# VH-VL binders against q9h9l3, part 372

Target 1, 176 residues: q9h9l3
Amino acid sequence: PRKMVAIDCEMVGTGPKGHVSSLARCSIVNYNGDVLYDEYILPPCHIVDYRTRWSGIRKQHMVNATPFKIARGQILKILTGKIVVGHAIHNDFKALQYFHPKSLTRDTSHIPPLNRKADCPENATMSLKHLTKKLLNRDIQVGKSGHSSVEDAQATMELYKLVEVEWEEHLARNPP
Below, E stands for the ipSAE of ESMFold2; O stands for the ipSAE of OpenDDE; V2 stands for 0.75 times the mean of E and O plus 0.25 times the DockQ between their complexes.

## First folded at step 17 (VH-VL)

Design GG66 (framework fv_fezakinumab; at its last look DockQ between E and O 0.90; V2 from the best seeds 0.00; counts 0 for: pae E 2.6 > 2)
Fold by ESMFold2-Fast, scan of step 17:
Structure GG66 (fold): chain C 176 residues (1-176), chain A 120 residues (1-120), chain B 111 residues (1-111)
Amino acid sequence: as target 1 above (176 residues)
Amino acid sequence: QVQLVQSGAEVKKPGASVKVSCKASGYTFTDYYMHWVRQAPGQGLEWVGWIDPDSGGTFYAQKFEGRVTMTRDTSISTAYMELSRLRSDDTAVYYCARGDYPYGYEFDLWGRGTLVTVSS
Amino acid sequence: QAVLTQPPSVSGAPGQRVTISCTGSSSNIGAGYDVYWYQQLPGTAPKLLIYDNSNRPSGVPDRFSGSKSGTSASLAITGLQAEDEADYYCQSYDFSLEAWVFGGGTQLTVL
């Protein structure tokens, strides 16, 4: 079987008024939720807004952070050839400037059976926090110190595992 | 109105630089990647690189690394490709093309092309 | 040479079916990347004909269809018409090169 990983990235604000989202942390976990990668990443542009309440990123995290180009190379080596699971994963791929095969991409924000299990409209975009609470009875993204990309990646993998068999069968019959 | 309008033909001598522009209209410029693709006379398509108009991030094919620079100006929805140290084999039509990234990858909208002739 | 291999030419009579192959490798089509097809009429820019292996943009007739298997893809044109005379290019992504790659192009002649 093809190996599967889950990814979650944290972004900080760069560019005018901090409106551009730049990669500042990436976490990748395996099928069992074990951490394969978790690094702070230094954007190539000046950080205007750390977005700390959501990202959990602070100035001290940047001191020994891996430069973007190097981190990207490390991350892509892990993702290549694997099924990659994420929540609103296109934001993560955009921050990585990365083209992953669509056939190997799973976005838990756009899986109708997952929404159905959560008693949500099938084609609505539900937050990771909501789906995790509803389906796993677990609170994530709690408090004021920012999100943990490790916690988010682990939750995302667990959510996907709830629908894995039926969704993989659906994709085999209805390729994207 | 959804279109990409490119600058006019250029004639350059070897060693010079050329800067081609591509003005987008009818869509949100920062929502799509902009790719550059060239085609030498009678030859096939060759990808040069992309720019993300939102971040200003760029990526170039290895062959062009060090000679090509892609930039954009979001205030006028215009992307630029500058190729330096021109050689006769850089003679080609240069196209800009919109990439549907990150949701799709297809090049769904193309400029009409800019002919760059490099001759001594 | 082009990273994706296409026959340099193909020909058919009006009303017939032609197919154009696109052969890749394990670093592009074989890695799961989708295939795209572009039609280039003489003197014009390429136009997207097929995206994500088999999907047609609005305005593309159903006479054009795409398929993908293993490391290769094919474009099929049925009910061939004189207006189909053009160059056809396949495209995919190569993760080893970190580049969008094109086939060498196939010139279609309607006899």
Scores: ipSAE 0.839, ipTM 0.924, lowest interface PAE 0.7, mean pLDDT 93
Fold by ESMFold2, look of step 18:
Structure GG66 (fold): chain C 176 residues (1-176), chain A 120 residues (1-120), chain B 111 residues (1-111)
Amino acid sequence: as target 1 above (176 residues)
Amino acid sequence: QVQLVQSGAEVKKPGASVKVSCKASGYTFTDYYMHWVRQAPGQGLEWVGWIDPDSGGTFYAQKFEGRVTMTRDTSISTAYMELSRLRSDDTAVYYCARGDYPYGYEFDLWGRGTLVTVSS
Amino acid sequence: QAVLTQPPSVSGAPGQRVTISCTGSSSNIGAGYDVYWYQQLPGTAPKLLIYDNSNRPSGVPDRFSGSKSGTSASLAITGLQAEDEADYYCQSYDFSLEAWVFGGGTQLTVL
């Protein structure tokens, strides 16, 4: 069977007025939540806004950060051939400039059975924080030091496990 | 009307550059990847690259790396593809094609194409 | 040389069923990437005919159907009509090339 990983990324502001989101941290965990990858990443262009309150990224993190091209190569090697779980995962793939097979992609922001367990409308887009509180009784993204991509990736994997059997069977019965 | 309107045909000499435009209308330009695909006369389709209009990020097919530049102007919902150091085998119709939201896999909307002829 | 292999041509009489094959490899279709089909009438831009292996966009008749198995895909056209005479291209993503790849195209002739 295919191996499964969860990914989460943190972004900083680049480009005009800092409005472009560029990858500055990426964390990947395995099925059991063990960290397979966690690196600060230096965008190829000037950082205009660290977005620290949300991203947790500070200038000191960039001093020894892995250049984007190198980090991307490392990350893609881990993702290739695997089922990849994320939350609003298209944003992570965009930041990586990456296309993953739809049949191997799992997005916890768009899984109807997961919403159902949270007593939410099946087609609603729910935040990771909200789902984690409702279904795991945990508070994530707490305080003013920003998000932890490791914490968020681990939470994402745990959320997927709640519906994994049902959803994998659904996808198998409805192949792409 | 949801559509992509491309610039007119171009005739160029070898060694020159060409810049083709693709104006989107009827949808949110920044939500969708824009792909560029070319077709030499009597031949098949060849993918050139994509641009994410939201970020301005680009990715080019290896064959075109170093010769192609894709840009966009979000204020006028227009994508551009510039190909430099033109050769006769660059003669083709160049299409812009929208990739579906949010992943950009399905090319569900195509421009009519821009013929670029490279001859001496 | 196209990354995905299609027969150069196929023919059928009106009302007949025809199929067009698309053969890939372990770095594209075999890696789980979906297959897309495009119809191109002479002098026109390609038009999306099938997405995600087997789904039809609005306005595409159910005479067109797609399937995928292993490293290959197939487009079937039933109830063949004169208007179906066109070139057909399959497409997928290749992770080794990091590129969208097309088949070489199949010219469908209605006899």
Scores: ipSAE 0.543, ipTM 0.851, lowest interface PAE 2.6, mean pLDDT 92
Fold by OpenDDE, look of step 18:
Structure GG66 (fold): chain C 176 residues (1-176), chain A 120 residues (1-120), chain B 111 residues (1-111)
Amino acid sequence: as target 1 above (176 residues)
Amino acid sequence: QVQLVQSGAEVKKPGASVKVSCKASGYTFTDYYMHWVRQAPGQGLEWVGWIDPDSGGTFYAQKFEGRVTMTRDTSISTAYMELSRLRSDDTAVYYCARGDYPYGYEFDLWGRGTLVTVSS
Amino acid sequence: QAVLTQPPSVSGAPGQRVTISCTGSSSNIGAGYDVYWYQQLPGTAPKLLIYDNSNRPSGVPDRFSGSKSGTSASLAITGLQAEDEADYYCQSYDFSLEAWVFGGGTQLTVL
């Protein structure tokens, strides 16, 4: 079976008025939650808004940050061929300017059995924070220091593991 | 109505540049990738690259790196593709195509195409 | 030339079944990337015909079907009609090239 990894990215604002979301941190963990990758990433454009309260990114983090192009190469090398788990993962792939096979993608924001387990509507889009609290009894993304992409990636993987067997069987029975 | 309206045909000399526009309407412009695909006369389809209208991020096919520039103006929901250092084999119909939400995979909406002719 | 390989032409009589093959490699279809099909009528822009290997967008008749296996895909057209005469292109993504790739196209003639 293919190896499974979970990914979470943090973005900062670039471009006019900081409305452009640019990758500034990427964390990847394995099935056991071990960190495979965790780097601050320097966007190609000037950062206008660090979005610190959400991203956790500060100016000092960019001093020795890995240039985007280099970081992208490192990340893609890890993701290639893997089942990639993420929450609202299309945002991560978008930030990476990357296309991963749909068949090898697992988005915890769109897994009906996971929502059902959390007593949420199956077709609703629930936040990672909410699902983590409901199903893992763990608080993430607390305080004003911003998110931890490592913590979020680990939580995402743990959530998926709760429904992995059921969901993988579903996917096997319903191939595209 | 959901549609992509492209600029008119262009005739250019070798070495010149051409900039094709693609105006989106009927949907949220920034929610979808915008791809560019070209087709030489009597030939098949060739992917040129994409732009994320939200972030302005771009990715080009290796063949066109250094010659193509994709931009967008979100205020008017318009994407642009500029190709420089034109040569005869750049003669083609250039299409803008919307990549479906949220991953941008299938090209579910196409412009009518813009013919770019490069000749001496 | 094209990364994905299609027969240059296929033909059939009205009411018949025709199939168009699309052969890829381990870096695209074989890597798990889905296959998409487009229909291009003469003098028009391509139109999405099949997405995610076998799904039909609204408005596409069920006589069009797609399948994928291994490194290849196939488009099947049953009950062939005169209006089906067009060029058909398969599409996928190649991680090695980091590019969306098309087949060379297949010209379908209805006899």
Scores: ipSAE 0.800, ipTM 0.914, lowest interface PAE 0.7, mean pLDDT 95
ESMFold2 (binder alone), look of step 18: mean pLDDT 93; pTM 0.947

Design GG67 (framework fv_fezakinumab)
Fold by ESMFold2-Fast, scan of step 17:
Structure GG67 (fold): chain C 176 residues (1-176), chain A 120 residues (1-120), chain B 111 residues (1-111)
Amino acid sequence: as target 1 above (176 residues)
Amino acid sequence: QVQLVQSGAEVKKPGASVKVSCKASGYTFTDYYMHWVRQAPGQGLEWVGWIDPDSGGTFYAQKFEGRVTMTRDTSISTAYMELSRLRSDDTAVYYCARGDYHYGYEFDLWGRGTLVTVSS
Amino acid sequence: QAVLTQPPSVSGAPGQRVTISCTGSSSNIGAGYDVYWYQQLPGTAPKLLIYDNSNRPSGVPDRFSGSKSGTSASLAITGLQAEDEADYYCQSYDFSLEAWVFGGGTQLTVL
C-alpha cells in the first residue's frame, strides 16, 4: 500500500481589494495525525486582507514565514507518490499551483459513504466542521480567532479513516 | 455558445514579439485555467504554460521561461500570451484551451488557433 | 522528441479494430497521472476524445475506448469508419517536468 497524508491550507487576500486567495499556511499530517509539515508561508504579492476570522493568520506570522517558492518545493516533496486526503482539496492544490494524480486524491467533501454516516444527503457538499461534529463529536473552527490548519488536517484524516476500507474498495472497482 | 475565440494570424520578423488573445464566452472565465499549446507545421502538440484567470498566477514550461508572458483581463474574459525574441522555430499555430482543475485536468474546449509565422 | 511515445502511423480497413499505444515513464503515466486522448482532423483544433484513461465526453461513440496499464495507455477504435482518419494524440502530466506532456501523434489511415 502507498503512504497516506492529510493536508489543509490557509489563504490570505492579495491583489485588488484582497480578492485573490494566496497560500499563507500549510499543515500536513501522517496517517496517525502526527505533524509532518506546518509552516507559515509568505505570498509573493502584498497581503491586503489577512482574513484572520477564517485563516487565523496575523501580521506577526509573516515575519519569519517561508517564501512561497521554497515552501511549495518542500510541500510537493511530501505529497508526491502519496495518497493525499483533504476537504475541498482542489482549493489547496490550486493555492499550491499543483496537480496531484486523481487516483491518489481523497476529498472528504465528496465521499458519499461519509455523508451517509453523518445522516446527510450523499451528494451534498458538507463542511468539515459539520462532518467532524456529527461523526467525531468534536468542535473545530470555533471562535473568531481563525482556523487551525493542523486541527483541520487531523480531523480530515480521522474522517477519512471512518470510510477508508469501504471507499478504497469502491475506487478499486470504479477507478476515477 | 461555450467557445474560445482567438485573434488573427500574425507575421513577424526574428527578434520581434507577438501577443495572441483568447476571448472566452459561455462559461465563468475565472473557474478554469487557460492553457496555451502550440503546434509547428507538420509537428505535434507542445504545452507552453497556463494562467489562472482568478488569481493571475502563471506557470510556464521551462523551455519558454523568460520569453513568454501570460496575462488576462477579467472584465472582458480575455487571456493573452505574449512571446518575445521570436525565432524562426517559433512558427506554429498557437491554441488556447481551457482546463478544469476542479474535476479534471483535460483540455475540453479549444480555440481554433492563431498561426504565427516568423520569417525574415 | 515527444515525452510520450506513440507509433507515427497506424492503418486499418473499414470495420476493423486498431489500437494506438502511448508509452510513458515513472514520472507521468507511471506516477498515476491520467491519460487523455485527442482527435485532430486536418485544419482543425484538437478535440477531446477520451479523458481520465477511459471516459468518453458526450457525443463520442463507444467504439472509441481507452485503457491504462503501468507506464502505458492505449486507444482502441473498433468498427473503423472513413471519418476516423485523423491524427491522434495522447496527453498526461509529468511531475518531474511540471508540465502537461503530449505524445508525438499517430496518423490513422483508413483504407
Scores: ipSAE 0.755, ipTM 0.890, lowest interface PAE 1.1, mean pLDDT 91

Design GG68 (framework fv_fezakinumab)
Fold by ESMFold2-Fast, scan of step 17:
Structure GG68 (fold): chain C 176 residues (1-176), chain A 120 residues (1-120), chain B 111 residues (1-111)
Amino acid sequence: as target 1 above (176 residues)
Amino acid sequence: QVQLVQSGAEVKKPGASVKVSCKASGYTFTDYYMHWVRQAPGQGLEWVGWIDPDSGGTFYAQKFEGRVTMTRDTSISTAYMELSRLRSDDTAVYYCARGDYSHGYEFDLWGRGTLVTVSS
Amino acid sequence: QAVLTQPPSVSGAPGQRVTISCTGSSSNIGAGYDVYWYQQLPGTAPKLLIYDNSNRPSGVPDRFSGSKSGTSASLAITGLQAEDEADYYCQSYDFSLEAWVFGGGTQLTVL
C-alpha cells in the first residue's frame, strides 16, 4: 500500500501587472489530516499583488518566509513516492515546477463519482468550496481575508476519502 | 494551423554563443511549456531544458546548467535558447517541442530543428 | 549514454509484428512515470507516436501500440510496412535527475 498526502498551495502575483502566479504558501497533510508541512514561501521575484482576498497572504508573512528553492526541496521529499491528492492540483505542481506521476495523482476536481455524490454534472469542474459544503456540510474559505491552505488540504483529503474505495478500484481496472 | 517555426542554421567558432528561436502559432503560447532537445549527427535525443512561457520560469538539465539560457517574448509567441562557450561536441540539430503539463502530452509538437555547427 | 535502454536495431518482414523494448529503473518508469514513443524518419523531426504508455494521438494507426510493466515498456508494431523504417525512441521522466530522459533509439529495418 502507498502512503497518501493532500496538498494545497497559495499563489501571489509577480511579474508585469502581477500576472504571474508564484508560490507563496504550501500546506501538506497526511491521510488523517495531520499537518506535515505548512510554510510561507518567498518568491524569487518582487511581489506585485498579494492577492490577499484569495491567498490570505500579507507582507508580514514574507519577513521570515522560506526561500523558494529550499521550500521546493522540502516539499518534493514529502511528495515523492506517495499518492498526492489535491484540487485542481496541476496548478500546484506547476507552481512547484514539479512533475508527479499521473498514476499517483488524485485530483478531486476531476473525479466523476465525487460530482455525482454532490448532485453535480459528472464532468464539470466544481470548486472545492462547493463540494465541501455539499458533501461534508462544512463551510470553508469563509470571509474576505483569504483562504487557509491547511483547511483546503484537509477538506480535499476528506472529500477524496468519500470515494477512495470506488475510485481506486476504477483506476485499477482503467489505468490512466 | 498549429506549428513551431525555428530559425535557420548557424555556423560558430568554439567559444562563441548561439541563439536559436522558435515561433509558435495556432495555439495559446502561454498554455504550454516549451522544451529544447538536441541531436548530434548520427546520435540519439538529449533533453536540454524547458521554459514556461507564462511565468518565464526555466529548468535546465544539469549538463547544460551555466551554459544555457532560455527566454521568451509573449508579444510575438517566440521562445529562445542561447548556448554559450560552444565546443565542437555541441554540434547538433536543436529542436523546440511543446509540452502539456495538465494532460501529460509531452513533446506532442516539434519544430523542424536548427542545425548548429561548431568548427574551427 | 542513454538513461533508458533500447536494442540498437530490430528487423521484420512486411506484414509481421515486431516489438521494441525500453528498460528503465526505479527513478523513472519504475517510479510510475509515463512512457512516450517517437518515430523519426530520416531527415525529419521526431513525431509523437504513443503518449501515456498506451495512447495514440489522432492520425497514428492502431497497428502501433504501447505497454508498460514494472520498470520497462514496449512498443509493438503489427502489419509492418516499408514506410515504418525509421528510428524509434522511448522517453520518460527521471525524478532523481529531474530530467526528461530518452532511450538510445532503435533502428527498424523492414526486410
Scores: ipSAE 0.748, ipTM 0.893, lowest interface PAE 1.1, mean pLDDT 91

Design GG69 (framework fv_fezakinumab)
Fold by ESMFold2-Fast, scan of step 17:
Structure GG69 (fold): chain C 176 residues (1-176), chain A 120 residues (1-120), chain B 111 residues (1-111)
Amino acid sequence: as target 1 above (176 residues)
Amino acid sequence: QVQLVQSGAEVKKPGASVKVSCKASGYTFTDYYMHWVRQAPGQGLEWVGWIDPDSGGTFYAQKFEGRVTMTRDTSISTAYMELSRLRSDDTAVYYCARGDYSRGYEFDLWGRGTLVTVSS
Amino acid sequence: QAVLTQPPSVSGAPGQRVTISCTGSSSNIGAGYDVYWYQQLPGTAPKLLIYDNSNRPSGVPDRFSGSKSGTSASLAITGLQAEDEADYYCQSYDFSLEAWVFGGGTQLTVL
């Protein structure tokens, strides 16, 4: 079996009016939910908007943060050759400037059986918070102090495990 | 109506720089990566790099890193590729092509190409 | 030198089938990255012919088909027509080079 990891990234706002999303934290967990990587990451551009309510990132986290180029190298070493699970994972890969093979990518925001289990339309894009509450009876991303990318990565892996057997069989019959 | 329009042919001396433009129309400029690919006369295709028009982020093939700079102007939906310290073997047609990261990275729309000739 | 290997030329008569191979390695096609095929008519820009190994864009005839196995891919053209005479290029992504990579191109001659 090929190894599987789950990833979640936090972004801050850079560029004009803080509208550009730049990587500022990345968490990667293994199949059992153990943390393989969790670092604050310093964007190469000036941070205009920390987006703290959602990212959980504050100025103090940037003081000892790993520079983007170094963090990217570390992260890609972990992801290469593995099945990577994420929620709306294209945003994470875009922030990493990384192209992961489609056949090794699992996006829990686009798995019809998962939505079906949650009594949601199969082709709708549901939030990680909603799916986690419906299927795991767990509240994540609570309050206004920001999200934990570790918590989000762990929830994402647990959600995928609910449909793993069914979805892997589907992908074997219907390669992407 | 969906198209990429490139600037006209250029003739340069060795050591000069050239800046090629690629104006997009008929789609949302910031939704697609813009790739640059070159082709020397009678030769194959060679990828130069990409720019994300949304973030301004760039990635260059190692061969061109240090000599190429990609930029964009979102107000006029135009991408630029500037190549410096030109050599005679930089003579090529330079193409811009759009790619979609979220939908699978295909280069489904290409500009007509800009011939850059480097000669003494 | 091109990163992906293609035969420099192939030829066939009208109505025949030809196949163009594209050989990669463990860092590109073998790593699971999709293969794309482009047709380039003389004096024109390349045109996307096949994406994600076997999918055709709107307007591409079903005479063109793609396949992928292991570290290699193939483009098949059935019912050859004179207008198919062109250069064909395969493309994939190489994670070791962190680059989009092309084959050297195959010139198709229709007799």
Scores: ipSAE 0.781, ipTM 0.900, lowest interface PAE 0.9, mean pLDDT 91

